# Designs tried in a protein design chat: VHH binders against Protein KTI12 homolog (KTI12). Part 7

Target 1, 302 residues: Protein KTI12 homolog (KTI12), of Arabidopsis thaliana (Mouse-ear cress) (q9lmh0)
Amino acid sequence: MALVVICGQPCSGKSIAAVTLAETLKESETKQSVRIIDEASFHLDRNQNYANMPAEKNLRGKLRSDVDRSVSTGEIVIVDSLNSIKGYRYELWCIARAAGIRYCVVYCDVDEAHCRQWNKERSDRGEDGYDDGIFEDLVRRFEKPERRNRWDSPLFELYPSREVIDKSSPVILEAVTYLTKTVDSKTQDVRILQPSIATQAARFSEANSLYELDRATQEIINAIVEQQSLGAAISRVTLGNELPPIEICRPIGLPELRRLRRTFVKLMGQSSLSGPPLPTDADSAKRRFVDYLNREFGGNNA
Key: E = the ipSAE of ESMFold2; O = the ipSAE of OpenDDE; V2 = 0.75 times the mean of E and O plus 0.25 times the DockQ between their complexes.

## First folded at step 1 (VHH)

Design g3 (framework vhh_gefurulimab)
Fold by ESMFold2-Fast, scan of step 1:
Structure g3 (fold): chain B 302 residues (1-302), chain A 121 residues (1-121)
Amino acid sequence: as target 1 above (302 residues)
Amino acid sequence: EVQLVESGGGLVKPGGSLRLSCAASGRTFSDYAAAWFRQAPGKEREFVSAISYSGGTTYADSVKGRFTISRDNAKNSLYLQMNSLRAEDTAVYYCAAGYEDWYSSYEYDYWGQGTLVTVSS
């Protein structure tokens, strides 16, 4: 059970990569069931799908909806499309994370000149190619996947202009190994149970209150760093449904966040003997830390 | 639930070696994949190396051949052996644990506080 996102420029060999990966997975030792979701399944002309922003948005919406429905089937789902916009790849990654399934990106890295030539050859054969204006617009707007982004990782890079893509391709075999690797049931159960509502509501013992506080505040710092990397707007960081948002007026670096966390943990430790008692559970610890950060960043301080 | 504490950071001359350790507590460490990440002043956090629950290893191109990641599940510990250190290796090094051995820092559920490594004469 996994979601595979095929990514690449128009006419970069994506469909060959998708079919080759699907066939290799079906022939693997575990004999995986595989479903390919592609533009052809929606019976729209290629140029109609990309003629304008509303049409393109509609196509992405249909593909996303089909993915969301398919991730519950127990099959490996391959999305074969441009998947050119990083925000859209992020949405697909969120679907995979919510479903608790494996995720990866297969990127067909072909330079613009080869893609342009292959598009022309496709049109010359009477096959579905892109109109020149649409092709150049798609090339200009393409957002290359980057391994540092979690919605682009793990990243398997193919070079169809430099090599033949087939079932013996090393990168295809690496992707198959990743997608078919066996996770023991204990590891899977641990993953599914995290985070547990019951665990987060559990009261801190006096013997380990500071240890639990340290862990809870580390999770908040990780969430802030994560969200700051996702958007250009930096005025608000949204956490879980039970936590207030963090109001920020500038980018906050990890060293500053670490310093504030350590100061907070020390302050809470000193309060155990005089002043307010320590938080009684992980949720209250996180909420106190969020309140502390909002005061330090100049939010709600009056 | 795993808590991680790094140790072994310090000042080293270029060409020197350093061994980082990460001690895990809480839940059985062997159930998790683990990784090392680093962040230099003014730069983004970058992937260094990962090890799966089965012992398979992955390295960033910049450290491949110089760094070695290893784990000892009996001691609930993760290690990073760093050889042929360069000035560009100067960073705060973080230990991480998660479900899969990912390149992205955001896929790891548990993190240490970090240990500073300075490569300078």
Scores: ipSAE 0.000, ipTM 0.107, lowest interface PAE 17.0, mean pLDDT 74

Design g4 (framework vhh_gefurulimab; at its last look DockQ between E and O 0.01; V2 from the best seeds 0.00; counts 0 for: pae O 13.1 > 2, placed apart)
Fold by OpenDDE, look of step 2:
Structure g4 (fold): chain B 302 residues (1-302), chain A 123 residues (1-123)
Amino acid sequence: as target 1 above (302 residues)
Amino acid sequence: EVQLVESGGGLVKPGGSLRLSCAASGRTFSSYAAAWFRQAPGKEREFVSAISWSGGSTYADSVKGRFTISRDNAKNSLYLQMNSLRAEDTAVYYCAADEYGLDWYSEYEYDYWGQGTLVTVSS
């Protein structure tokens, strides 16, 4: 599973890149399940979406929400939008990190002149183009991804104005390789994002335990989200594997759950240094996390 | 697609009560979590209350103990009983539907919105 963020100026070929990548991934040996999240799926007009800041924020919110839902499904999720704001890419990175999945950015690097021309051509064809004012504003506000930024890395750069973007594109293939590569102990070039823990030292000494802890807690979060989505009573979340139920008195949002998870993992990391050892198995980790959640949820009623 | 239409707004004195209704059409309302938001003049829209498919509910601190959210799936309707109304409750109240229920407090999680109904609390 992974999150791919498509990035580029208006009319820079992002959708072509997204589709090409998706198709190539589906045809890969791993036959990964791929989902594209795009603006069109929301049945929103481009010019309406970017007409003003509130509208744009709303769009980003919708995309973010959809991404947040999708990254837990085990699929490769491709976000096809401008994703032009550095801070927004950071948010998406945080989602990927919280989900413990792979992350990369595919950047369609096209100069403004070509983008403008292509926008005009779209309009001339009766396709969805940007109004001139909106286009110029978007171009002006575009923040180019940088490899030095963790939320822009790894960065795969396409040049749609210079080359044809297809399944044989070296950059597409490189991205596919990155996204589908099996991770082993020798794999150094593929990074699975993980929540931050208190100390790096703890990571090395208890890497396996921390991994299990991460996975265990993620499963609990997923279960909670799933139960809530099924319309279950908000009062209790029933978990499998002889785990105690989670007592909740209100709907719990995924962001809050992830925050709690992050805090829990951090606490466990700290405890490993000065306190009881980390859970040795997934079930123990789950139980401890459930207990933590119940305490946190119960404490708010006091 | 779900269409939402709010009703029941009006002028009420402080300490009074009002019941808002939201009628859903299109898809089955029971398939969605639902919420009330409000926007006061010159202020940002804020969360008021939400209710799950099964009837579980949550409230903003500002309305807890005074407001009650409920739903009637058979009637495809959402309600907000507002008691002990205060001047600060004056706002346009919006009904919203959430297909996924991932974050009930975020307006961005809701897929469908009504046009709103005005509630004015004034002496």
Scores: ipSAE 0.000, ipTM 0.261, lowest interface PAE 13.1, mean pLDDT 84
Fold by ESMFold2-Fast, scan of step 1:
Structure g4 (fold): chain B 302 residues (1-302), chain A 123 residues (1-123)
Amino acid sequence: as target 1 above (302 residues)
Amino acid sequence: EVQLVESGGGLVKPGGSLRLSCAASGRTFSSYAAAWFRQAPGKEREFVSAISWSGGSTYADSVKGRFTISRDNAKNSLYLQMNSLRAEDTAVYYCAADEYGLDWYSEYEYDYWGQGTLVTVSS
């Protein structure tokens, strides 16, 4: 049991990759059961889904809800959509983590020119293609997956414009091997152990709230580093009128700041279960992190 | 809440193999991402390999195909099987774990660390 996120530009061969992976998994030695969740599953018009931000959010919400319901079925679930937004991929990763199942991203890396040509060919055949304005907007807003990010890993990269994607494709076979491998020991089942309290908290809160928390706290770290590089003297980091200043009594290195940020994110995950809820926006996340840093820097121990 | 203890380091000839172990204490280790980092004398700590709670793994290009990371959640243990060892693999190897780290490759995303075990590859 696993969650596979297919990612790529509009008209980048994602559905071919999803179907090829599903068929290879079904024909594997372990004979996996596979479910594909896609836009067509909801009988929705492609251009209407991407006409505006509320429509896109509604589509992502429907896909996410279907994924959340499907991860308990014992099947390998493949989400075949653009999955172009980092925050949304983070949400899907949190669902997999909460369910205690394998997770990976399959990325169809195709340049814009080929995607544009394939979109035109689809339209010329009378198939459902993207309107030019919608296509160009989606291309501009695409956020490429990066394997260093946990929610984008393991990352399996396919190049449909450079090669034919079929059941013998090396990357498809690598993904199948990952998805079908024995876990822990030959008698272990990854589902034996319940998800951590922090993992469960992430599931019950809005999953992208943890991504926003990370991003907001990283902005604070960047501001501290930048201001320390200017003043040469340690004293006070000013972050604007709505945030309290950070009082610094000694130079703080980036490694220490990253450790404190990581500890804070971990504490916030547990806090949503045992204390105040997770911050709902970037400003509240920054305020809590600043308060945390002032406590750590003001105390003799931290 | 999690403590890590490493073992299995030692002296080995080029082309040889070693298996490193990392024993974790704590009931929730199975929900943690875990990683191996190494530090050679005079160099910065570098990423070697990582494994997620679900068994997904990644490797530094320098060790891909030679090293295999694995975990045994029933034994609260992490392993690194090192094959075809080279002189440049000589380093202190560290086990690391974290629940919320977002960047697998950054040492600063890991909250819990072992004491390190020395691996020397020399003829």
Scores: ipSAE 0.015, ipTM 0.527, lowest interface PAE 8.3, mean pLDDT 78
Fold by ESMFold2, look of step 2:
Structure g4 (fold): chain B 302 residues (1-302), chain A 123 residues (1-123)
Amino acid sequence: as target 1 above (302 residues)
Amino acid sequence: EVQLVESGGGLVKPGGSLRLSCAASGRTFSSYAAAWFRQAPGKEREFVSAISWSGGSTYADSVKGRFTISRDNAKNSLYLQMNSLRAEDTAVYYCAADEYGLDWYSEYEYDYWGQGTLVTVSS
């Protein structure tokens, strides 16, 4: 059992990668079925799916629901869509983690110029290319997967504009090895797939809750570092009209700020099991983190 | 609450191999991201490798292709297979774990640390 998220710019060769991976998996020694979940399963053309934000959200919701139902069936599930939104990839990762299955991202890394040319060629052939306005909007909104993020790892990078992608591709074979790996125990020949537990809040909160917490807290840290680096001793960091300032009694380095951020995120995750839910929007997340930082800097002890 | 104990360090000649082990206790290790860091004499601690709950891994450029990280969740253990060792690999190696691991490369993102095991590559 596994969940594979195909990711890439529009017209970057994602469907070729998905089919190649699926066929290679079917030829391996695995006994698991392989299923591709794609936009064609819902019988809408891509310009309808991406015409506006409500249509996109509806498409993502249908895809996510299909993934959620499919990960418990014992199949290797390949999600072939844009998967361009960090928060959406995080949500898919949460589904896989809660089910205790392998997860990976296969990224078709193609420069925008090639993607644009391939989209034009598709349209010139009378195929379902993206309208120019939709294409450019999707390119602008694309959030590249990053190996440092757990929900983008392991990351298998393909370069469809520079290499032929087929069953012999080293990255495809590496992904197949990862997806079909079994665990052999000494003195036992037992395959053990032990689940990891995602928090209930990650499953039942609005999409992007933990992503929003991560992004919001990182923005606050960046602002603190930038304001400290701009001038002489800065004892007060201003974060905008709706947030209280952060009062700093000494220069705070990036390592300490990142540790405070991690502690806050862990505390919020633990408290959501028995207390208030995680923040669902950036402003709430920022406000709670600022309050936490001021408490840690001693501003709340007066 | 979580305790990490490293073992398997020692003296090896250049080109040799060692396997480091890290045993975890106190909580179910399978819910943690885990990593190896090292600190050479006179240098700051540096990232070596990390592994996710499901077995996905990443490596520092300096060890890629020579070191392999793995985990056995049933035994609450983390391993580092070190091949083709070089003098520059001489360091105290630390096992680390983190429940969320939002930045796997930063030592400051890991809450739990072992005491270290010395690896010396010489002669």
Scores: ipSAE 0.000, ipTM 0.242, lowest interface PAE 12.5, mean pLDDT 75
ESMFold2 (binder alone), look of step 2: mean pLDDT 81; pTM 0.829

Design g5 (framework vhh_gefurulimab; at its last look DockQ between E and O 0.07; V2 from the best seeds 0.00; counts 0 for: pae E 15.0 > 2, placed apart)
Fold by ESMFold2, look of step 2:
Structure g5 (fold): chain B 302 residues (1-302), chain A 122 residues (1-122)
Amino acid sequence: as target 1 above (302 residues)
Amino acid sequence: EVQLVESGGGLVKPGGSLRLSCAASGFTFSDYAAAWFRQAPGKEREFVSAISSSGDTTYADSVKGRFTISRDNAKNSLYLQMNSLRAEDTAVYYCAAESYDYLSDWASYDYWGQGTLVTVSS
């Protein structure tokens, strides 16, 4: 079993990549069926799905629910949507981890100009292109997957504007190899289900609670940056109080710390029927964030 | 073309008031959470206040009780009423909009204005 997240700008060739990957997997030695979950499985066109933020959030919710139901069926699941929101990709990664299956991102890296041209060509052919306002909004909000992030790794990058994407594409073959390999020492962690911060997702309760969580996590980031700015090699950041230390294996820049904080806060603010409530005090919020950072920087330490 | 254009900044004495405006165009403003951030000279950008797409408001502790955020979706406008201004409020104020209701993290905001300068001096 595996979860593949197709990612890319609107009109970047994601559907061709998804179909190509699925067909190549079906022709391989895998014993698992392959399922594509896409936006066409809903009865609304693209402009209705992306007409406004509530519609877009509803679409993502439907896709996520379909993914959650599908990862237990023994199939290789390919999610063919924009998947442009970093927090949403983190949610999908958490689903794969909870199910104990392989996860990867296939990124269709196409510049905005080609995506815009292809969108116009779709509209000129009478196909389901995006309205100009919707297209430009989606382009601006795209958050590129980053190989350094665990929830974007392994990352398989395709360049549909520069090469033909077919069964012989080296990146497609690399993805198939990853998705179909047997368990060995390189993939032994797939067999271990581990709790993650995502399975502790907090209920959204009120803006003031989220603001306090945001402030508490910012204090941790400030401490990390300050201790790293000292002229000594620091492999451990101490926070003094009842907080566990943060183990740092490499220098961590402020942009990465802010991205991790943002992801953590969004996970804690989303509604969940299965997770604990949002932390209501600063010490609890700080401890949860420190635990999250240690998982992202180091191993799964208790 | 997406734009957020701030106005209403200027020079004011301590204890005075200003009202900032932000005109939004080129996107469906009513679907977005909107916020004010500020950046004082030599400091990082900091959160001031936010208002969700549904009208729920949040304020930084330093401005709570003195500043009031509001929006007028019919006019695609965001406002910040600033009362009892202090020297510490001197900054460039930025209007921002984002697709989630996680209101205070400036890195999550999709659209930004160019800023309007507020100077509180005496």
Scores: ipSAE 0.000, ipTM 0.185, lowest interface PAE 15.0, mean pLDDT 74
Fold by OpenDDE, look of step 2:
Structure g5 (fold): chain B 302 residues (1-302), chain A 122 residues (1-122)
Amino acid sequence: as target 1 above (302 residues)
Amino acid sequence: EVQLVESGGGLVKPGGSLRLSCAASGFTFSDYAAAWFRQAPGKEREFVSAISSSGDTTYADSVKGRFTISRDNAKNSLYLQMNSLRAEDTAVYYCAAESYDYLSDWASYDYWGQGTLVTVSS
């Protein structure tokens, strides 16, 4: 099990890298299950996702949530996105660390000029390209991964503008080897991230409970947003996992959802001091949040 | 250019108080959650406190009841009031901004300051 973070400028060949890596992994002797998490899975327009900071945050949140859920499955998880923000990569690293899994970054290193050209070509072909303004902004804000950073290591660098990225690519094979290598007492080159004792201990702390609460509630918010995006007059959001549905009589905007989430988390935090104990698990947290939402939405109908 | 600049650090006696400031520029500060981190010599960087874009606050257990985080969006500023300072509070304090509004997960930040040194010594 491992988390692979794909990183690169817009239109730098990240998806090709991700798919190539995934296919190569699947064909490897270990036959590990591989999952790609990408933006396309959310059926969101690129320009909409990166239209502004809130939209981008939302996207990153969705990806993160999916990653967090997936890293515990025993699969190799590949995150195919820009992952351009150093802090975000750190966050993903933290997820991997918490999960006690292997971690690496695959960086598609392409110069800006090529990326710009490729973006234009996509647009010319009627494919999903970035608007010029958005493209330039993304390029400007891109933080190149650095090997010296633990959340950027190990770093596998691809050069899609210089070489064909395929299953025979040396760097791909190197990454596959790293990801599939059996760890024994002599293995020094494979880094298995270990949860910090502090993180383990903290999981049992109030702080950990709050963290779990945040995660749980964020997943609910993401689910609501996702279902509402499917365009149907949704009167009910089904969350799965034996959670009660959320009854909504109107579309609920993300700002409102965020407000409700914040309020809920705050209330739960306060209750830990004088009220019922914080949820001990994610499912309980989700249930409580769903109940809260239903109360809030039902109360407005009264 | 995005910039966070910390100030207010210095030498203080145990039991004393200090107020840190962070000035943000180059981005819409009000849209971001903000946080303080600290790093003591030879130790890893640790979370101290955070404040959401809506003003919700969270604190590390080690500073709860002693530190207060606040923000002034009009001034694009973040503050940390530190009371009842202890020797173990000695560290470089960093200001950070996050595009997420999570109250407990502050592991990922978009922007960081250069830090300001706080020394608590008799």
Scores: ipSAE 0.016, ipTM 0.358, lowest interface PAE 7.9, mean pLDDT 84
Fold by ESMFold2-Fast, scan of step 1:
Structure g5 (fold): chain B 302 residues (1-302), chain A 122 residues (1-122)
Amino acid sequence: as target 1 above (302 residues)
Amino acid sequence: EVQLVESGGGLVKPGGSLRLSCAASGFTFSDYAAAWFRQAPGKEREFVSAISSSGDTTYADSVKGRFTISRDNAKNSLYLQMNSLRAEDTAVYYCAAESYDYLSDWASYDYWGQGTLVTVSS
């Protein structure tokens, strides 16, 4: 089991790389089962999805959700999209880490001039190309993967403008070898949050309460992600003596945790007099967030 | 076309001041929370300051009392007034926007600028 993130500029040969990798994996000695998640799998119109940021965010959310559900299937999952934003690649890496599966990035390194040429050629053939404005915007916002970042590693670099990408490509074979190698149990170096003896949390400042709320809730998310990384079938996340545990009936991906945290912080940030007052310290903030998460995860059992 | 463009970066002496601007286009900026993040060489991206769509502000402890975030929705612009600059403030500064409300987690932000370099000498 593994998650492979294909990355590159628009029209950089990513789909050829994804298909070639998938076919090579299926034909390998291990006869690996492979699933490709791409924009076409959702019947999404390319230019509509990249016309504005809400649409682009919605596309990333749909792809991310499908990845999150697919990583439990025992297949190698290949995400074939731009994957151009470091924060989004980080979220995909966190999904792989939480699922305890292997992860890598395959980067199609093609210069902008060739990408523009290939985009124009697709449009001229009546194929699914990008509108010029959308293409230039995507190129401008592209965040190149960097091997030093854990969420961009291991990094397998392909050069579709310099070489033919096929089943005999050295980099494809290198990636296949990595993905089909037998894996030991998860690392023993993962930090576990230990319950502390009862302690008083620092009081929230009146001038900066939202920032302190943000930090407190992020600590909870980090604890959930860390504990899920230790074992695939955890049903309870322990946060310390002063906080109730979080009961989970399924693995919870980082994208879902982040959406829930954003919703919670927004609810707490509302200045309405009809709502409860803001938490006055980090423990109260964490307790309200834990209560919120337990309602979201278990409330539908009624 | 959605775009965030930073400007105002440069070289400044310790104790000096600098004002950064961020011009937003292609979306309804007034509906979005906005923030400044920075990244120094060899370090993770760090939260600096944020302003909600309603105008509520927050600051990282390292910049409180020295930096002021503000917005002008009529001009679709975000600003960061930096006073009493220190060598430790040397970084590439990014403006960012998100639809749910501001958070210190940079990965939660939807729109990002290209960054502007601020160097506080020696």
Scores: ipSAE 0.000, ipTM 0.333, lowest interface PAE 11.1, mean pLDDT 76
ESMFold2 (binder alone), look of step 2: mean pLDDT 84; pTM 0.850

Design g6 (framework vhh_gefurulimab)
Fold by ESMFold2-Fast, scan of step 1:
Structure g6 (fold): chain B 302 residues (1-302), chain A 124 residues (1-124)
Amino acid sequence: as target 1 above (302 residues)
Amino acid sequence: EVQLVESGGGLVKPGGSLRLSCAASGRTFSDYAAAWFRQAPGKEREFVSAISYSGGTTYADSVKGRFTISRDNAKNSLYLQMNSLRAEDTAVYYCAADLEYYSDYDTPSEYDYWGQGTLVTVSS
């Protein structure tokens, strides 16, 4: 069970990488079941999907929903799309963490000149390519994955312009090894059976920090929205015995709450030796976020 | 906590070009995602273009291929290069900034900081 995010520029060989990885996994000793989620499953063509911001956001939403639904099926899920925006890759990583499954990114690193040439060749063959304007726009907006980011790790880099991608490709085999991980028979139960929650949290606390932060802050936003929907005018949101209440002097709209949450998550996600460490558990994350909201709503501005 | 001031607006003929600038003061601008919005007389604010703190860019369908957003973090500035201008591009252009880097860049309510606007008139 795992989520694999294929990433790369338009026309960078992503679909070949996805199919090659899937077939190698299916032919492995473990005979892994694999599902590829891609743009072809929708009614709109490539240019329609990327024609404007609403269409692109709708496409990302549909892909994310399919991933979220699929990660509980017990198969390896490969999401084959541009996956070009790091915030979106972070969202996919959060889905994997919530499901308790393995996660990795496979990046097809191809320079713009080769991608442009391959797009032209596809169009010349009468196949579905990107319109030039859409292609150049997507190239400009691409956010390259970085191994140092939790949501971009482990990162398996392929170079389709410099090498043939097939079942014998070293990087494909490395990814398959990661996804199927062989253990001796005496440790098999330890890896198949989930560790205790405390042991799992301790072992994965660094990788799960942003996931825990994201989930905890979303729960706080949901509580505020729900309590405001029940009362015509409320001045305080109660969040149980361990958390201070949130004091509000006016109705707070969902867009403002989302903006505050996203700003908080970004600030907490920044690594700094001089700053306080990232929260390692949901309770600490909730306390920091509640404190943050009370500062923002309480007018700690001159 | 950051203040934004737009400049570079003016009168230009159809097919012409203009470069808008947005000067940021206060907090370091490189920490912000930034965007350009416009508002024509009698209409709501419309998304034009956005740039993330990492430099990734996005554009409204109506301006793709004609406008280019860029930033210079050393100069604490945001730019909008507008080419092949049309009468329909006539509007007050606003600079916006936010500390957030996740999606929904095209929604005005996502931005905490706004400039006062600079008028662009496209007419013969």
Scores: ipSAE 0.000, ipTM 0.176, lowest interface PAE 13.9, mean pLDDT 75

Design g7 (framework vhh_gefurulimab)
Fold by ESMFold2-Fast, scan of step 1:
Structure g7 (fold): chain B 302 residues (1-302), chain A 120 residues (1-120)
Amino acid sequence: as target 1 above (302 residues)
Amino acid sequence: EVQLVESGGGLVKPGGSLRLSCAASGRTFSSYAAAWFRQAPGKEREFVSAISWSGGSTYADSVKGRFTISRDNAKNSLYLQMNSLRAEDTAVYYCAAGTWYEDSRSYDYWGQGTLVTVSS
């Protein structure tokens, strides 16, 4: 079971794409049952369906209702319409998601000039074409599918103005493969499923972020030691550089400061795997280290 | 059932070129889509390029015209030719194999990554 949304400008070859896809699926090794839902199935004139917004909403409602009903039948359902509005494609995607079935979009990418020519040719032959005003309005309001959107993905792009769409079309075959593939829920000898987080952390440190952190924290330690050497009693170390002061409630020796710095650098390295990223500039590194020291000297983690 | 190992990363000057390789082991590699992703320091992992099992390819806008993805199913290998490299291309590059090409969550198998540094 799957839902396929055909999308494209008016007169962009959508029905040929839908029929070709359906025939290829029916002739596949798995012999898929396929149902096409289209505007013609509701026996309404093309121009009547798009003459005004209430009629257009009514058409989309009928198509959507038929889709919702059909996704429970075990067939592959192909919706052949303009499907031109992002919000409407999102609604169709929600139906597929709720039904737990595969979903994809097949987009017939034809520029408006070719679509206009095709529309005029159909009208000239006495076939079902769009009135010029309706056609231009539909072209103006068309919202092109974008692969980044989950309701437009996977996206299979066809170019009916540049190629013949038939059962041998590579994109049609790729869509068929997607729609008929089976998944293996178990795998043997799976050894690499995600990159090692430790490897990512090690490579991150080669970008010198950890080196800058180490250098900046050493500058803070040097400033503390220098200020402590000037006074017999100290309760606050002022660092300037718009940094907050360090509050100390007892004398802090250099060996303790060095240990705290090493602990901080090590914790920051580990935190990069699950917490905030390492600072990239000296000021940010110094501020974070000063905050760490104030917490340690405050006794909450001691 | 596939295991991936990247190679070819290194230090290169702006405007230079590098070719990354990904060696796959396992019988099913030719049945998977394959992709390159990258992660720069302090940034989230991002899509770079993907190639379908049949050879169709896609690229992130930031690398179009500069990078070329290719595969050799007979050799179980995936490649990324990187030209006109920029400082912003500095990242750890990951090879991936899966059933769907543009979402990192769709990939079942990942390599350990190879570092590319673009520096003057």
Scores: ipSAE 0.000, ipTM 0.094, lowest interface PAE 21.0, mean pLDDT 73

